# VHH binders against q9y6x5, part 5

Target 1, 379 residues: q9y6x5
Amino acid sequence: LPPKLLLVSFDGFRADYLKNYEFPHLQNFIKEGVLVEHVKNVFITKTFPNHYSIVTGLYEESHGIVANSMYDAVTKKHFSDSNDKDPFWWNEAVPIWVTNQLQENRSSAAAMWPGTDVPIHDTISSYFMNYNSSVSFEERLNNITMWLNNSNPPVTFATLYWEEPDASGHKYGPEDKENMSRVLKKIDDLIGDLVQRLKMLGLWENLNVIITSDHGMTQCSQDRLINLDSCIDHSYYTLIDLSPVAAILPKINRTEVYNKLKNCSPHMNVYLKEDIPNRFYYQHNDRIQPIILVADEGWTIVLNESSQKLGDHGYDNSLPSMHPFLAAHGPAFHKGYKHSTINIVDIYPMMCHILGLKPHPNNGTFGHTKCLLVDQWCI

## First folded at step 22 (VHH)

Design yb
Fold by ESMFold2, last read:
Structure yb (fold): chain B 379 residues (1-379), chain A 122 residues (1-122)
Amino acid sequence: as target 1 above (379 residues)
Amino acid sequence: EVQLVESGGGLVQPGGSLRLSCAASGFTFDDYDMSWVRQAPGKGLEWVADIWQSGSEKYYVDSVKGRFTISRDNAKKSLYLQMNSLRAEDTAVYYCAREDYNWQRGFSYDHRGQGTLVTVSS
């Protein structure tokens, strides 16, 4: 009987929401499983890069999804929401659902996850939904549970993605206790629905379930803007991505562009590509532009004092506000165990172990997650 | 083409009331969350309230809670803001804004109207 795994992401779920807000359903899930209180994600702390890091175990520079918006100077290709299905962008790594469904008698399913509707290495998830934010959580849950329960060959790896609390975190800000409490209660109700549906279908006892997220959220303000137009003329560069990590492709001498930017704000670090801190693991890919601008926590890079989000993410991955959590339940996991921290890239080799897959070369460390697993010696 | 047309602004005394309207056209109104955003003289844009596409979820900035009520009529493709107990600091141009969210682009306001001026002064 092959082991089964459902990987669930609630986008933008900051780790400390668990202790600052009420989650009766999620806390019951945790009580009967495991919790990792902080997951240190990868830089930049954006949605597409971190979701791909979870399923590849690789830093962004190694898997090639280095931002939500990218440019490849050799091919002149742009990566955006209207142009994210070209396998060119995704083929620098092999995500776990591809490895899984190439095994004898196995398939993979996706109720959305970045990349699952793309034929990566000529392989697309066996069952999938194209991304559409209008599809309800209930419909996503119905499809994924149908595939887990009724597919031949059996679905052994499945994903489920939901846009909250990221969407609301941007709109209301993570520090708005009253508004975020209402949002987070609705998300906890969805977790309750998930667990109840799995129990009703007879999946709960033999399915491993991971509930995690890609990043957190920090508070932004109209008082914390960095106006790029006040520091440099648009004619000197092409803007590939703006905030909070701007990606700058110089049109003139790059040292001149760097010099115009380096003193633009004390709340922004300006890096030539070769000077990006080694701890970011964010240098060795052609899609990383020659200059990046990294705003301090809670600061927003703008062009012309445009409307601002009240919350944002993408900042330095050492910031606790950028960290998600991980909870898990199922036959592979201990019950009632709490773990302090892992790296987000450690999730991939753990999932490979649970599924009996040989991991591709990756940046994760299996030893970091051994104590979560019943079949491992933790001493 | 997407159009948002605000109306109902004007001069009102402190403690008074005003009702703003926004007529939407050129898109499927009930597929979008909608916001009111304001800009006070010499200041940046401030989010005021939003209402989710079904109309059942309404959220407010702290400074207007208990005084303002957002509503929508999906059949009439209209967004409303009932403003009660108005204060001098509520003086601003008020904009009706369409919310845009995508897991890759993030959150933004992709369309807004010309605005309607609300002046709270004795």
Scores: ipSAE 0.792, ipTM 0.922, lowest interface PAE 0.9, mean pLDDT 94
Fold by OpenDDE, last read:
Parts: structure tokens; sequence; C-alpha cells
Structure yb (fold): chain B 379 residues (1-379), chain A 122 residues (1-122)
């Protein structure tokens, strides 16, 4: 029988939550499996880019989902929540569910995952739920387990997505210990529900399960705002994305726009596209705008508006506050093993290995995850 | 059209109480988490409390814990904020706000009422 893999994402689950809060169910999951304490995600540390990096093994400049909001100057197309299903945006890479369906007589399922409801390279996930935040975790879990058990060809790769603790992190701020404790308790209970369901269905011992996240969360404040209107007139540029990484499309000479912004705040770095630091791997894509602004950790870029968020993400991917974790359980994984760190792009070649798929060219390093796998030599 | 209309504000002495109400219309009220936010003179908007769709989950900013209680009546499409032991620093315009979350857009208050003024002064 072909190996099966369920990839679970809890959006915005910061890695150090595991150290600062109690997770009885998740800890049991980890005890019977493996833990990577820190996952270095890709820049920018936003939801769509990082979720696509997980399933492609590519930096954002390579897979083309460079932000949650994008603009293509050639086609004049916009990418946003109201316009995200055009394959144009996704076709610069091949996500693992497409590979899974094309390389083998297998099916893929998603409840939910960015891009799974889009025909990418003329292939759409065999089973999927359209994104709807109102759909309960239970319903998502019901669908995913039904597909895993009753599909022909069999579903061998599935995704499960949940919006917490990202939503709460934005509302309450990650430093609100009392409120976040309550939110994180709920998440742990959902993990308990997941494990219990898998056991009840007889899947627990045979299904590989990865629980991870796309990014962390940092504390924001009304005292840490960068108002762009104080530095440049809005008529001089089009805003493609705002905070904490602003994408600027100049309406006048780029150099003039740059000069107006470069000293806007001591808590914001301003980059011409060609000067974006190499370590971000965020330069070689036409969808990256001519100027980007990167706020320091905890600072919010605003227009003539007041920010109401107490937490945010999207900052420098070297910041620990932006890092998620990875836990895994199943036949492919050791039991009771902990690893310090991997890159988020390393997850893709690992998943391909588990599923017996030939990976597309990617930026991940399979060697970084060998110690997690029972069939590999750990150096 | 989505509408949120706050009421119940006024002048009160320190230690006093007020009950704010918000009447919602133009949308399915029980599909949304709701918040109270406030803006003091010369300051930005501050989150005060929120209540999730079912009404069983309530969260508060630290400064109002033990003093304020958020509640909702989904049948009446109404949001409430019981404010007890009011302090001078609670003086602000209070707004009812609808929460919106999307995995691509993130979190925002996509609708907010006109506000009701609460003044706490001796």
Amino acid sequence: as target 1 above (379 residues)
Amino acid sequence: EVQLVESGGGLVQPGGSLRLSCAASGFTFDDYDMSWVRQAPGKGLEWVADIWQSGSEKYYVDSVKGRFTISRDNAKKSLYLQMNSLRAEDTAVYYCAREDYNWQRGFSYDHRGQGTLVTVSS
C-alpha cells in the first residue's frame, strides 16, 4: 500500500508557544513522534507565500507567490482575496499535490490549503474544500478522513488548515499571556480531537501526520507606527502591499520615490528591488515591486490610519518571533526525537521522500530532515 | 447595508457604571465575532473586548478585566458592554466593531459604528 501523509497547518503558531504554554495533546503527539523546535520560514513571513513554500520547497521569488497581495505590471493583474484563483499566479511552481496525482495513480485532498482550489498546470486537487473560515475544524476533519479512507484512486496526500492562533494573535497580541493561553488551549484540544479521530478510524499507526505552521507572531503597539503619509504624498505611488513589508509601485521616478522614503523612519529599511538583501531570496521575480519597505520587528506601517492590530507577522524571517515549529508522527518518523532547526523549504523534499515521489527542483535540503526519518542514516 | 449603531454612553462619575449597546443590521450577526474598541482624546483606537460567534468565548484587554463584561444576543442582533467601576482613563468614544478574518487578508474590523461617548469625570 502506498504511504499516506496528512499535512496540518495551524496558522501563526509561533515556535516558542511550545515552551511557554502547556500542550498536553501536542506533547503526547510529539512524544510518539518527532519535533523540530524551530522552522525558519521564507521572507516575507506571510500566509500564502509560506504555505506555498511548504508544498513546493521553493523560496518566494521562485514559486511566484511573493505576498498575499500582488501586482503584475505586464498583465496588469492583481492578486488578492477576491482574485486568487487565476492559475497565472500559481503556475510558476508545481505543488506536491499536483506531483502526487501526476506521478502516480493517486489522489490528493485539501481541507484547506492555499492553491488547492486552483487548476495548477491543468491539475486541481482531486478533493478540496473552498476556503471558508466559518467551516468548523470538525467538518474539515470529517472530510479529510473520509477522503483518506474511501477514495479511489486512494488519497495519499492530504492537507488540513486552521486559522488559529493567527487570528487571535492579531487581536490580542502574542504577549497577552492570559488570553493567548486560552486560545492555545483550544488548539491543543483540536489536536486531541485529530489524534482521537485517527485512532478511532485505525489510521494512527499507518498515517504519517505533520503538524506545522507558516509563521509566528510579534507584538505590535500604537506607539510603534510608521506613517508613510508623513514621508511621501500618496499620489506619487501605488501601494500593492502595506505592513510590515510594503510593496511600492512608483508613479513618478523611482529614485525620487526612494529618496522620499529612505529616511522615513529609523525603524524601517527601504530597498530598491536590486538592493534587497540576498539572504531574503526575495529579488528575482517580476511580481516583487520596484521598492519594498521592511519595518522592524513590532513596528507597523500605516497610512493616515491607526492600526488596531496587537500582533502581526511578515517581518524578517530571521526573527525567532516569526518562526513556527514542526511535529510529526507515523511510520516514516522516529519516536521521541527532537531536532533544533530546519528551513521551511526542507519540508517539501521530506514529504516527497515519504510519499515516494520524485521532487521537482527545489531549495530544500533533504539532509536536514534525515534524522527525523526511520529509513535514513542520521549523522 | 451593514450597520452598527452604538448607544448608552454619557457622563458618569468615577466608580460609576454604564451599559453600552450596539444594534446590528444588514448582515448575519451570529456569523461574526464582535469587538468593542475605544478611542480616547488624542489617542488611537484601542481594543477593549471581543466575543466570539457563539457568545461563550469572551476576551478583554487587561485594563478592563474584572470591570467590563461583553455579551451578545444573537436573536436581537445586539452587542453589549457592561462597564462597572469606571475610571477617568476609560473616557473615550466607544465603538462596536465587526471582526473579519481571512487567511489572505488577515484580521481587521471591517465595519464600525459611529461610536458613543463615555466621559468619566468627577
Scores: ipSAE 0.935, ipTM 0.970, lowest interface PAE 0.5, mean pLDDT 96
Fold by OpenDDE, last read:
Structure yb (fold): chain B 379 residues (1-379), chain A 122 residues (1-122)
Amino acid sequence: as target 1 above (379 residues)
Amino acid sequence: EVQLVESGGGLVQPGGSLRLSCAASGFTFDDYDMSWVRQAPGKGLEWVADIWQSGSEKYYVDSVKGRFTISRDNAKKSLYLQMNSLRAEDTAVYYCAREDYNWQRGFSYDHRGQGTLVTVSS
């Protein structure tokens, strides 16, 4: 029988939460499997871009989901929560669930994941849920496990997505130990429910399960604000995305806009598109706007509105606060092995290997994950 | 139209108590997490407390823990904030706010009432 893989994402699960809080269920999961302590995600460190990087192995400039909100100047299309189902935005890459879906005697499933409710390259998973934050974890888990266990053709790749601890991280701030402890306890309990369900169904020993996240969370404060209105009149530009990485579409000469912004704050870097640091791999896509503003860690770019967020993400992907973790369990993985760091794009070739899929060209390095896998040499 | 209307504010002495109310209308109240936020003179908006949809989960900012209690009545579409042992630093306009979360948009308070003034002074 073909191998099966369940990819689980808890949005905004910062890597160091594992060190600062108690996770008895997750720790047990790790004990019986593997842990990557830090996953270096892609810039910008936002939800849709990073989730798509996980399943494509590509940097954002390559897979084309360069932000949660985008604008394409050629087609004049906008990408947002109200317009996120146009395949135009997703077709610059082939996610793993599409590759898997196209295989004979295989199918894919998704209890939510960015892009899974969109026909990408005219292919959609056999089983999927439209995004709905009101749907309980239990319902999502019930659906995904039912599909994994009873589908024909069999579901061999499935995704499961949950909004916490991202939502709470935004509300309470990642440094609120008391409140976040309560939130993270709930997450650990959900992991317990997941494991218990898999065991009850007899899937635990045969199903490969990856638990990961797309990004971390940094503490924000009302004392660390960058007000763009103090630097430039809003009539001079269109804002495509705001904080902590603002995407600026000039309405006047780009140089003039740049000059007005370049010294706006000592806690914000202003880049012309061609001057974006190479290390971000965030330059070679038309959907990246002519000017981007990158706030320092913990700083918030605002307009004439007061932000209530106590935590945020999207910052430099080299910051530890932006890094998620990866844990995995199943026949493909070692038991009791811990690894320090991988790149988030490395997950894709690993998953392809586990599933026996030929990977599309990607930016991941399979060699970085070999130590996690029982069938590979770890040098 | 979404409406949030706060009431119950007033002048109290330190150590006193107030109970704030928020009447919600124009939306399915029990589908949303709700917050109290406040703005003190010369300061920005500060989160005070929130209560999740079911009413069983409550969270507080550190400065009000043990003194304030958030609650909701979904049948009455009402949000409450019981404030005990009030301090001068609690002086602010208090707002009822509806929480909005989307995995693409992120988190925000998409609606907020007109506010009710709480003044704590001897």
Scores: ipSAE 0.931, ipTM 0.970, lowest interface PAE 0.5, mean pLDDT 96

Design yb
Fold by ESMFold2, last read:
Structure yb (fold): chain B 379 residues (1-379), chain A 122 residues (1-122)
Amino acid sequence: as target 1 above (379 residues)
Amino acid sequence: EVQLVESGGGLVQPGGSLRLSCAASGFTFDDYDMSWVRQAPGKGLEWVADIWQSGSEKYYVDSVKGRFTISRDNAKKSLYLQMNSLRAEDTAVYYCAREDYNWQRGFSYDHRGQGTLVTVSS
């Protein structure tokens, strides 16, 4: 039987939700599989960059999706929710579904993963749904399982994306125990539905399933605002992205803009591009703007209006609050094993191993995930 | 164009009740979660409550739990806030807001009405 893999993301699922809330269905999934308690994601800790890092094994500077909002100075192109389909943005890397479906007798399917509706290197996912937040989890699950069971050539790699708990984490804040416990119970019920559906369709024993996320969530407050308009006139720069990592394209001398910003707040770091810390791996791409502003955890960069978010992400990737988890079940994985941490870029070479694919050059380390896999010597 | 019109504000004594209404037009009301947000004089906006598109899920900020009830009527394209046991600290302009969420841009309350003033004083 050809190996099959379903990659599932619940957006914004902070790693410590697992220990602070009840997940009977997810805990049962973990009991019969593996858990990585903390996944160190890539900077910036935003949705599109981290979802693309999972499927390419690359840092953001290397795969070119460096934020949810971008500007390319060479082509003068803008990347946003209304124009994210231009392959130009995605072509600096080869995601795993492209490599997979170019193999003989294989195809790929996607129930909404960033990039799966784009013809990357002239190759679009064999089966896909266009993003639409109004489509229920049940409909996404129905489509992806139909494709896994009924496709020629067979679907061997599939993705499934869900917006929670990210949406609710932004709205209510991750520290609102009462509201978040109700939201997270609904997420656990969806995981129960997923597992039950796979069992009913005869997929459970032969399908490898990864349940993971792109980032966590930290608590924000109206008392923790950085008002950029108090420090610099809008006319001196173009704002490419705002918070919590602002991307600043100077309209005047870059040093002058930097000097106006550097003392704006003790709760914000201001970096010239060449001074961005090496540990971020966030410097060597033209889409990274000449100046970035990095807010401290829980601080929000605003112009001259109040923020309405009670939770946010995008902060320094060393922060535990930014880290998701990874759980997995299937024939490739041990049962009942818990691992402390991996890097999010390590997921790609592990998935390539499971699927028998030759990975493209990447930043992941296969050795970091060997203990999860039944066919590997751990120690 | 999206339109949200709040009504039902006024002056009330502590311990009193008010019911706020919001009439929505210019969008498919049933496809969106809806919120009440408020702004006390000289303060920032504060989220108060939301109700998910089907009406089955309702969430509240701690300060209003047990006193306020959010509801919606999708047939009438209307959002409501029943406010009981009102306190001086509930004094604010109350806004009806559409929740806009996209996996790339996140969420916002950018579509709000003009607001309705609630004043709670002895």
Scores: ipSAE 0.759, ipTM 0.905, lowest interface PAE 1.0, mean pLDDT 93
Fold by OpenDDE, fold request of step 23:
Structure yb (fold): chain B 379 residues (1-379), chain A 122 residues (1-122)
Amino acid sequence: as target 1 above (379 residues)
Amino acid sequence: EVQLVESGGGLVQPGGSLRLSCAASGFTFDDYDMSWVRQAPGKGLEWVADIWQSGSEKYYVDSVKGRFTISRDNAKKSLYLQMNSLRAEDTAVYYCAREDYNWQRGFSYDHRGQGTLVTVSS
């Protein structure tokens, strides 16, 4: 039987939650599998970009999903929640579910994952759910397990997405220990439900399962605001994305806009596109705007308004608060092995290996995950 | 049109109690998590409490724990905040707010009422 892989994402699950809170179910999952304690994600540390990096192995500049909100100056198209299903935005890369779907006697499923409801390269997964935050975890789990168990051709790659603890992290702030403890307990219970369901269906021993996340969460405060309106008139630019990485499209001379913003706050770095630090791998795409503003950790960029979030993400991908974790279980993985760190783009070549797929060119390093895999030599 | 209308605010002495109400209309109330937020004079908007769709999950900011109780009646499309043991620092305009979350947009309060003033003073 072809290998099967379920990729699960709990949005905004910061890596250090594992150290600071109790996760009986997840710990059991880890005990019987592997753990990567820290996953260095891609810049910007937002949901769509990082989820697409997981499944493509590419930096954002390469796969083209450079933010949750984008603008293409050539076509004048916008990318947002109301307009995210145009293959134009996704076709700069080939996600793993497409690669898998195109294989003989294989199919892909998604409940849910960014891009899975879009025909990318004229291919869409055989089974998918449109994004709907109102759909319960149970329903998502029911669908994904049904597809994994009863599909023909068999579903060999599936995704499962859940919005927590991201939503709660935004609402309560990651430093609210009591409230976040409750939220994280619920997540652990959901992991318990997942494991139980897989066992009940006889999938547990044969299904490879990866539980990961796209980013962490940092504490925000009303005391850490950067008001752009104090630095530049709104008429001088179009805001494509706001906080904590603002994408600025000048309506006047770029240099003039830059000069108005460059000293706006000591807690914000202003970059011309060509001056964006190389370490971000966030330069070589036309969808990256001429000027970007990067707020320091915990600072919020605002437009003459008060922040309503107590937590946020999207900051420098070198910050530990932005890092998720990865846990995995299944025939492909060792048992009881812990690894310190990998890059989020490393997940793609690993998944391709597990599934026996030829990976597209990517930025991941397969060598970084060899120690997780039973069939590989660990140096 | 989405509408949120707060009521129940007023002047109360320290240690007193108030019950705030929010009447919701123009949307499917039971599909949304709801929050109370407040803005004290000279301060920014502060989250106070929220209640999830089913009504079984309630969360509070630390400063109001044990004193405030959030509740909802989905049939009546109403949100409530029972405020006991009120303190001077609780003085603020209290707003009923509808929570919105999307994996691409993130979290926001996409609708908020006009607010009701709560003044705690001796």
Scores: ipSAE 0.935, ipTM 0.971, lowest interface PAE 0.5, mean pLDDT 96
Fold by ESMFold2, fold request of step 23:
Structure yb (fold): chain B 379 residues (1-379), chain A 122 residues (1-122)
Amino acid sequence: as target 1 above (379 residues)
Amino acid sequence: EVQLVESGGGLVQPGGSLRLSCAASGFTFDDYDMSWVRQAPGKGLEWVADIWQSGSEKYYVDSVKGRFTISRDNAKKSLYLQMNSLRAEDTAVYYCAREDYNWQRGFSYDHRGQGTLVTVSS
């Protein structure tokens, strides 16, 4: 039978939560599989860009989902939660579920993942759930396991997405040990439910399962605000995205807008597009605005209003607080192996290898993940 | 449209109690987690407590743990905050808020009522 892969994301799961909180079910999953302790994600460290990087192996500038909120000056299109289904935004890359289901005798399923309900290159996931945050984890698990177990042609690639601990990380802050320990215990129970269901259905021994996340979370505070209205009049620019990476479209001379912003706060870096650090791989796409503002860790860019969030993400991808983890179990993976770090873009070529798919051109390095795989010599 | 109407605020002495109520309309109440947030004079909004949609999970900021209890009645589309052992630092306008979360927009308290003033003083 062809190899099968379930890709699971728990949104906003910071890598060091594994060390700082109890996860008996996840630790058992890791013990019988592999762990990558830190995954270096892509800049900006936001949900849609990083989920699309996982499934395309591309930096954000290359796949075109450069933020959760975007503007295209040529078409005058806005990308937002009310307008995220237009294939225009997604068509600069080919995600793995498209490649997978175009193979002979294969299909793909999604219990939610950014893009799986969009017809990318005229191809939508064979089975999918539209995004709806009110749908329980149990219902998502019911649907994905039904599709994995009962579909013809067989589902060989599937995704499962859950909103926690991102939602709670924003609300309570990652440093609230008491509240976060209760949230994370519930997430560990969901992982236990996932493993139990796969065992009961006879899928556990022959299904490859990756449990990962898109980014971490850092503590924010009412004492760490950057008030943009104190530095520049709203009339001088259009705001495309605000915090912690603001995307600024000047309405007047770009240099004048830059000069007003550069002295706004010592806790914010202001970049002209051509000056964005090369290490971000965040320059070569028309959807990246002429000026970006990058707040220091734990700082929040606000207009003339207070921030209500106690945790946030989107910061510099070199920050350990922005990094998720990756754990995996299944016939393709070693048992009991721990690896220090990979890049998030490395996940795509690894998944393609597991599924026997020819990867599209990408930014990942297969060699970085070879030590996780039983069919590779670890060097 | 989403509407949230708070009531039950007033003047109390330190150590006293108040019960805040919030009537919700214009949305499916049972599908949303709900929060109380507050704003003291000269300060920004501070999250106080939330309760998940089923009522099974309740979370509190450290400063109110053991003193405040959040609850909801899904049949009456109502949210409550029982405030005991009140202190001067609890003086604020208290807002009932619907939690809005979307994987793209993120988390917000954009839907809030007009607020109800709680004043704790001798």
Scores: ipSAE 0.755, ipTM 0.898, lowest interface PAE 1.0, mean pLDDT 93

